VH-VL binders against Protein LST7 (LST7). Designs and how they scored, part 19

Target 1, 242 residues: Protein LST7 (LST7), of Saccharomyces cerevisiae (p53237)
Amino acid sequence: MSSTVISLAHFCDKHGPRIISVTQSAEKGTLGEELLVPDYPTESYCESCLLQFPEESTRSMRCFIEDVPFITTQYSSIRYQLLNSIIKRAFSEETMIYDNMPFIFFDDLRGLNLVIGFKLYDENARGNERRYCFILTVDSRSHDDSMKMLSEHWNFIIGGFDKMIAYIKNIHKSEFLGKNKTVENNLETLNNNAFIGSYLRANKSKFGRNLVSLTDDKFLFVRIHKWNSFLLHTVMNENKLP

## First folded at step 19 (VH-VL)

Design p3 (from k5 with heavy chain D31E)
Fold by ESMFold2, look of step 19:
Structure p3 (fold): chain C 242 residues (1-242), chain A 119 residues (1-119), chain B 111 residues (1-111)
Amino acid sequence: as target 1 above (242 residues)
Amino acid sequence: QVELVQSGAEVKKPGESLKISCKGSGYPFTEYWIGWVRQAPGKGLEWMGIIYPGDSDTRYSPSFQGQVTISADKSISTAYLQWSSLKASDTAMYYCARQPYEFGWFDPWGQGTLVTVSS
Amino acid sequence: DIALTQPASVSGSPGQSITISCTGTSSDVGTYNYVSWYQQHPGKAPKLMIYEVKKRPSGVSNRFSGSKSGNTASLTISGLQAEDEADYYCSSYTDSDTLVVFGGGTKLTVL
């Protein structure tokens, strides 16, 4: 099985660190069905933690690049415990300050991990922000071998994550500004509602929001799947031994 | 001001039932966990379990699983710790405390409820 | 089983600095930065002094600081004062069904 994995995670107001999606590859020439997660109940997931594809019944996304299957799911049934430990460590690192600057950590159990954190504004979240990260995990006990792979692909991996993060931030900003312009025009027309609008904002309760909702992009996780699959394909094919 | 106010001290006999309370105020009660911590006389702190009042998601330390019931009534911002049959070894101070996430720090703490179980 | 080890007692004179250690394993303190420290005066509830290894909540004196090296977290109290005499407990997230564990506690005596 592939030793390299890409995760998207966030710090949930209720749960703390939680995985939103995991992208993995399977053996070339197979369908990768061992990585697919069949039916699981989504009603028990908090909205902010949920991986959401456009079709409600879809629990996994699969694509093929040069006969290699790439699969994205809510959790890895094979690596569940490992990846949950990785994100709990990652969000606790002092260098996790959500500034789009990457950091790494390594240990014998969790392998080598490249982490990039980012934030999105959300008035429905504790502290008015939701905190996320992308993590590339090389599940290897050899620090030198893992660092060699990472250093050889550093600019490519970081560039890929930067593009994904920039896309997410840009469409989130566009959605927020669009809604605010509409509200501002309505308040200006009514004149008497400026104070009432401020009062209603002050009373807004906190609740979880999915990344699809924050960006108004129902295909967001399909795009993330495709980006992560491309990154993994490039990294793994160039590092294969002859 | 964020406060957790617990019910008063209890003196009980072995085999009796008991339900103690912890009322939260000054914060969104349903958006934080409430944890319960035991301190036997002259001993340290022991984490017993937690509840998220917003959806009643409840977790127990293995040491206390099946020995107590943790519950909440979000309509009155109150969490509960309950025994169906007290033992003398249940004699302790019981604290509730707020936690920001499943395994977060404890702040604030309630004032404590002393439970004394003796014949 | 899983426990955080603290010294039973420490002492210092007014104006001095002391440290209290909290030793865990790679399943908790050694891997994660979810350590907190609590001060408890006799007959009172614990009070949060430090969270996430080194962060101070509002209203806690900057005489209290936290650090971690390897499997050991430390609470340092500088400029000891008589009111610092109390019991001190560490706690941490742990990779177990218990989820959160406390240390055994340390009695600080100000001489």
Scores: ipSAE 0.786, ipTM 0.894, lowest interface PAE 0.8, mean pLDDT 86
Fold by OpenDDE, look of step 20:
Structure p3 (fold): chain C 242 residues (1-242), chain A 119 residues (1-119), chain B 111 residues (1-111)
Amino acid sequence: as target 1 above (242 residues)
Amino acid sequence: QVELVQSGAEVKKPGESLKISCKGSGYPFTEYWIGWVRQAPGKGLEWMGIIYPGDSDTRYSPSFQGQVTISADKSISTAYLQWSSLKASDTAMYYCARQPYEFGWFDPWGQGTLVTVSS
Amino acid sequence: DIALTQPASVSGSPGQSITISCTGTSSDVGTYNYVSWYQQHPGKAPKLMIYEVKKRPSGVSNRFSGSKSGNTASLTISGLQAEDEADYYCSSYTDSDTLVVFGGGTKLTVL
């Protein structure tokens, strides 16, 4: 199993920080079957937390790049606790910003983590916003090795995340404007505002919405899977010493 | 105004059953967690567990797992804490409090329900 | 059971600043910024004073502030007033099966 993974996480109005998807790689020449059979916690999911593929019964996606399997699931069966700890820390950091600015943290337990956060306006969310982040995790105890890898691929990784985030924001904007023409000029401002007080005082009923709903793109998680697989493959291949 | 109102004080004997209540108002009751906290006389606060009234998802502290039952009736915006068989050691003030997410802060608090268990 | 450590008591004179510490581990306070502080007067329910280490709810005096360093969170009360005399409890998320843990509480006396 690769030491590097990419996760999409969000702040759930019910659960707090939660993983939506994890993309992992298996060994070259294998099928990665061990990554396809996750054990889902029975108590953990709501509408906003759901990984949704075009086929409703599909809970995982697999592809092969140069005979390496890449698998996306709701959670990592092997690293579930670790990744949950990582996202909880990520969302608790004061340096967490939602304008595509990356921040990094490292410890011996959680490895090296690169986080990029973003917000989407949603009137049905607490505080009128949905908070998300992409996380690249290098599960290694070597800070130097992890940082070297990250540094060598910095522009590529950041560029990849920026493209994904931009795409999500754009399609969300289109969906929102299609429903709410009167607020077109305020969308950018709304996405960047922090509504701390709304968590303490809620006068209106709120409910969870997943990213497919927010973007009206039923293939969104397929796209994310492909992007993440490509990013991981590129980073992994370049680190292979001849 | 957001408020939690708890049921009145209870005086019971060991072995008796008890169910106390916490009613929320001024906010969407189904969209926030309700937590229960115990405070024995002259002692500190102890987290017991939480419930999400929207779907009755419930979490317990290991110390209270199997010792109490937390439930909710969303139709009347009320959460419950109950014992099947009270012990003298259950004598305490019991607070309910609202939580924005599963492990979030508590705000506001109910006024508390004093439970006294004595032979 | 995992517990957060607080001093049993602290005291100060009116107008002074006092600090109450809350020490945990890397499985709670040391890693996550999910620390809350509660004030409790005798015979009353606790009141939220600080959440997420340093955020203050509306209606809470700006004399109350929160910080964290390492495994220790701190509540600072500036310009101490008689009305501040109360018990104070810290709380934090934990990685254990106990999602939320409280400190033992600190009695603040205003001299």
Scores: ipSAE 0.834, ipTM 0.915, lowest interface PAE 0.6, mean pLDDT 89
Fold by OpenDDE, look of step 19:
Structure p3 (fold): chain C 242 residues (1-242), chain A 119 residues (1-119), chain B 111 residues (1-111)
Amino acid sequence: as target 1 above (242 residues)
Amino acid sequence: QVELVQSGAEVKKPGESLKISCKGSGYPFTEYWIGWVRQAPGKGLEWMGIIYPGDSDTRYSPSFQGQVTISADKSISTAYLQWSSLKASDTAMYYCARQPYEFGWFDPWGQGTLVTVSS
Amino acid sequence: DIALTQPASVSGSPGQSITISCTGTSSDVGTYNYVSWYQQHPGKAPKLMIYEVKKRPSGVSNRFSGSKSGNTASLTISGLQAEDEADYYCSSYTDSDTLVVFGGGTKLTVL
């Protein structure tokens, strides 16, 4: 199993920091069955936390790149506790400004983590925004090796995340403008506003919305899976770096 | 104004059942957690558990798991803490408080409900 | 059970600055910025003074400030006033089955 994992997380109005999806790789030549999670009732999850695939019954996605299996699930069956700890720390950091600025932290327990945050305007969210982050985790106690790997693939990794985030922002913007043509000029400003004090106060009822709903892209998580798989595969194969 | 109002003081005997209440107002009751905190006389604050009234999702401290039941009625914006059989050691002030997320801070607090259990 | 450690008591004169410490572990205060401080006057409910280590709620005096270093969070009260005499409790998220833990409390006396 790869020691490198890519996660999508968000700050849930109900739960706080939560994982939406985890993309992992298994050993070459295997099916990666150990990475699949059992069926779980989606009704038990907050709407905003849901990993949603086009087929409602689908709870995971698998693909193969050069005989290496890549699997995306709602959570990691193997690294559940670790990843939850990681995202809680990530969202607790003051430097998390959600403007695509890379944030890196390392410790002996959580390994090396690269975090890139972004936010989306949503009037139905507390504070009128949804906060997300992509996290690349290198589950290794070797700081030097992890940093070396990250450094060697820095532009590629950052570029990959930036592209994903840009895509999400763009389709979200399109969806938003489709519904609210009068706020086109203010959308960028709204998305850049800091989460201030409004978290404590709610003037109206709020409800959860997942990324598929926010973007009106039922294939969004398929795309994320493919992007993550590609990133992981490339990082894992040093000779295939562009 | 956001406010939590708790039920009045209770005087009970060991073995009796009890249910105290916490009513929220001034905010969407279903969109925030309600936590319960115990404070024994002259002692510190103890986290007991929390409930999300929107779906009745509930979390307990290990120390209070099975000892109490936390519930909510969202139709009347009220959370509850109940005992099936009180003990003298349950004598304490009980506070409810609002939490923005599962392990967030408490604000505001109810005024507290004093529960006295004595023979 | 996980507990946060606070001094039992602190004291100061009017106008002075005092600091109350809250010491946890790497599983709570040391790793996460989910520390809160509460003020409790005798016979009253606790009041939130600081959340997420250093953020101050609306209506709370700017004399109250929070910080964290290592496994220790601190509440600082500047320009101490008689009305500040109260018990102060810290709290934190924990990685354990206990989501939230409180400190033992600190009695602040204004001399």
Scores: ipSAE 0.832, ipTM 0.908, lowest interface PAE 0.6, mean pLDDT 89
Fold by ESMFold2, fold request of step 21:
Structure p3 (fold): chain C 242 residues (1-242), chain A 119 residues (1-119), chain B 111 residues (1-111)
Amino acid sequence: as target 1 above (242 residues)
Amino acid sequence: QVELVQSGAEVKKPGESLKISCKGSGYPFTEYWIGWVRQAPGKGLEWMGIIYPGDSDTRYSPSFQGQVTISADKSISTAYLQWSSLKASDTAMYYCARQPYEFGWFDPWGQGTLVTVSS
Amino acid sequence: DIALTQPASVSGSPGQSITISCTGTSSDVGTYNYVSWYQQHPGKAPKLMIYEVKKRPSGVSNRFSGSKSGNTASLTISGLQAEDEADYYCSSYTDSDTLVVFGGGTKLTVL
């Protein structure tokens, strides 16, 4: 069972901090089936919180790297309370200012956590933005050992998170600009209803959207799963060397 | 201007039912939680529970579970707090307040509804 | 359930700076930065003064500030004025079924 996990979380307009996905490894040579989550209550459904894979009913993703299974789910049956506590702390930290600068925090219960927050524009969200973070959690009793591992892999982990965040921002930017072409092409209409348009936009009902919708990329969570699995595998392999 | 307006003061006898209201205006009512807070005479504030009017998702403090019912009618932007059988110990000021997410801060507050339960 | 501890009363003279404490545990104030402060004048509804430890809503005087260290959050009122005389309550997210808990309240007296 992995002592290191990568989470993707957001600050939901309804719920506050919520986990979107957790990527974990299982024991080498196994199928990792104990990490798969088959039951998913309908009452917990929230569009902005949704982990959505291309197949309609799929809620878990699994891959193998050198016979090690990596699993991504929305909920961890073993660590759900711990991970929820971690993200609630992470989004409340004063250093969570979404400037693409990493920050860390540590305590005996929650372990060592490396966090990078980012924002996406969305007119359907409160304040016209949705707030996210990637977080690496190292669950070790030794603060010094966790810091040593993190310092040895610092550039790799930060670079990996930066690359995925940049990818998400770029495809979201392309999707946003594409959807606004018709409004820009009707400049006379925009000018004629400037106050009316502002009023209608200001009164538009807010609602949740998941990252697949925001990026128009139905494979987005597959890409995140594969990238996070690669990052975890690299960190775990380097950590086993003398 | 965001505003919560509560129903007027109530004087009741033990065993009677009561339903008090909280009407929101100046904001999208279905997109925020409404929380209920009790303040007994000379006492502090106690969180009772919340409702999200958009989908009627309702949560109660353990101290109040089964003792009150929280509901909302989103068509008229109104939340409710109700008792099936009042007790003298229910005498208190009751506030509604808006919360931005399920454990967020309370802003604004309604003006309060004084409920007096006496024989 | 979890209790946030506040002093029962605090007093100060006009123009002074005063601090009200709110002490919790590692299940709330010690871990999370979801602390709020409310002012309540007699016969009136509470008013939000500070949220998320140190953020001040629009319309609240900059004489009010918030901070946190360890398990204790603090509300500081500088340049104390007669109208500041009121009850003050802290609140916090907690790792419990209650979700939000209030402190017992502090009566501020302006001498």
Scores: ipSAE 0.769, ipTM 0.890, lowest interface PAE 0.9, mean pLDDT 85

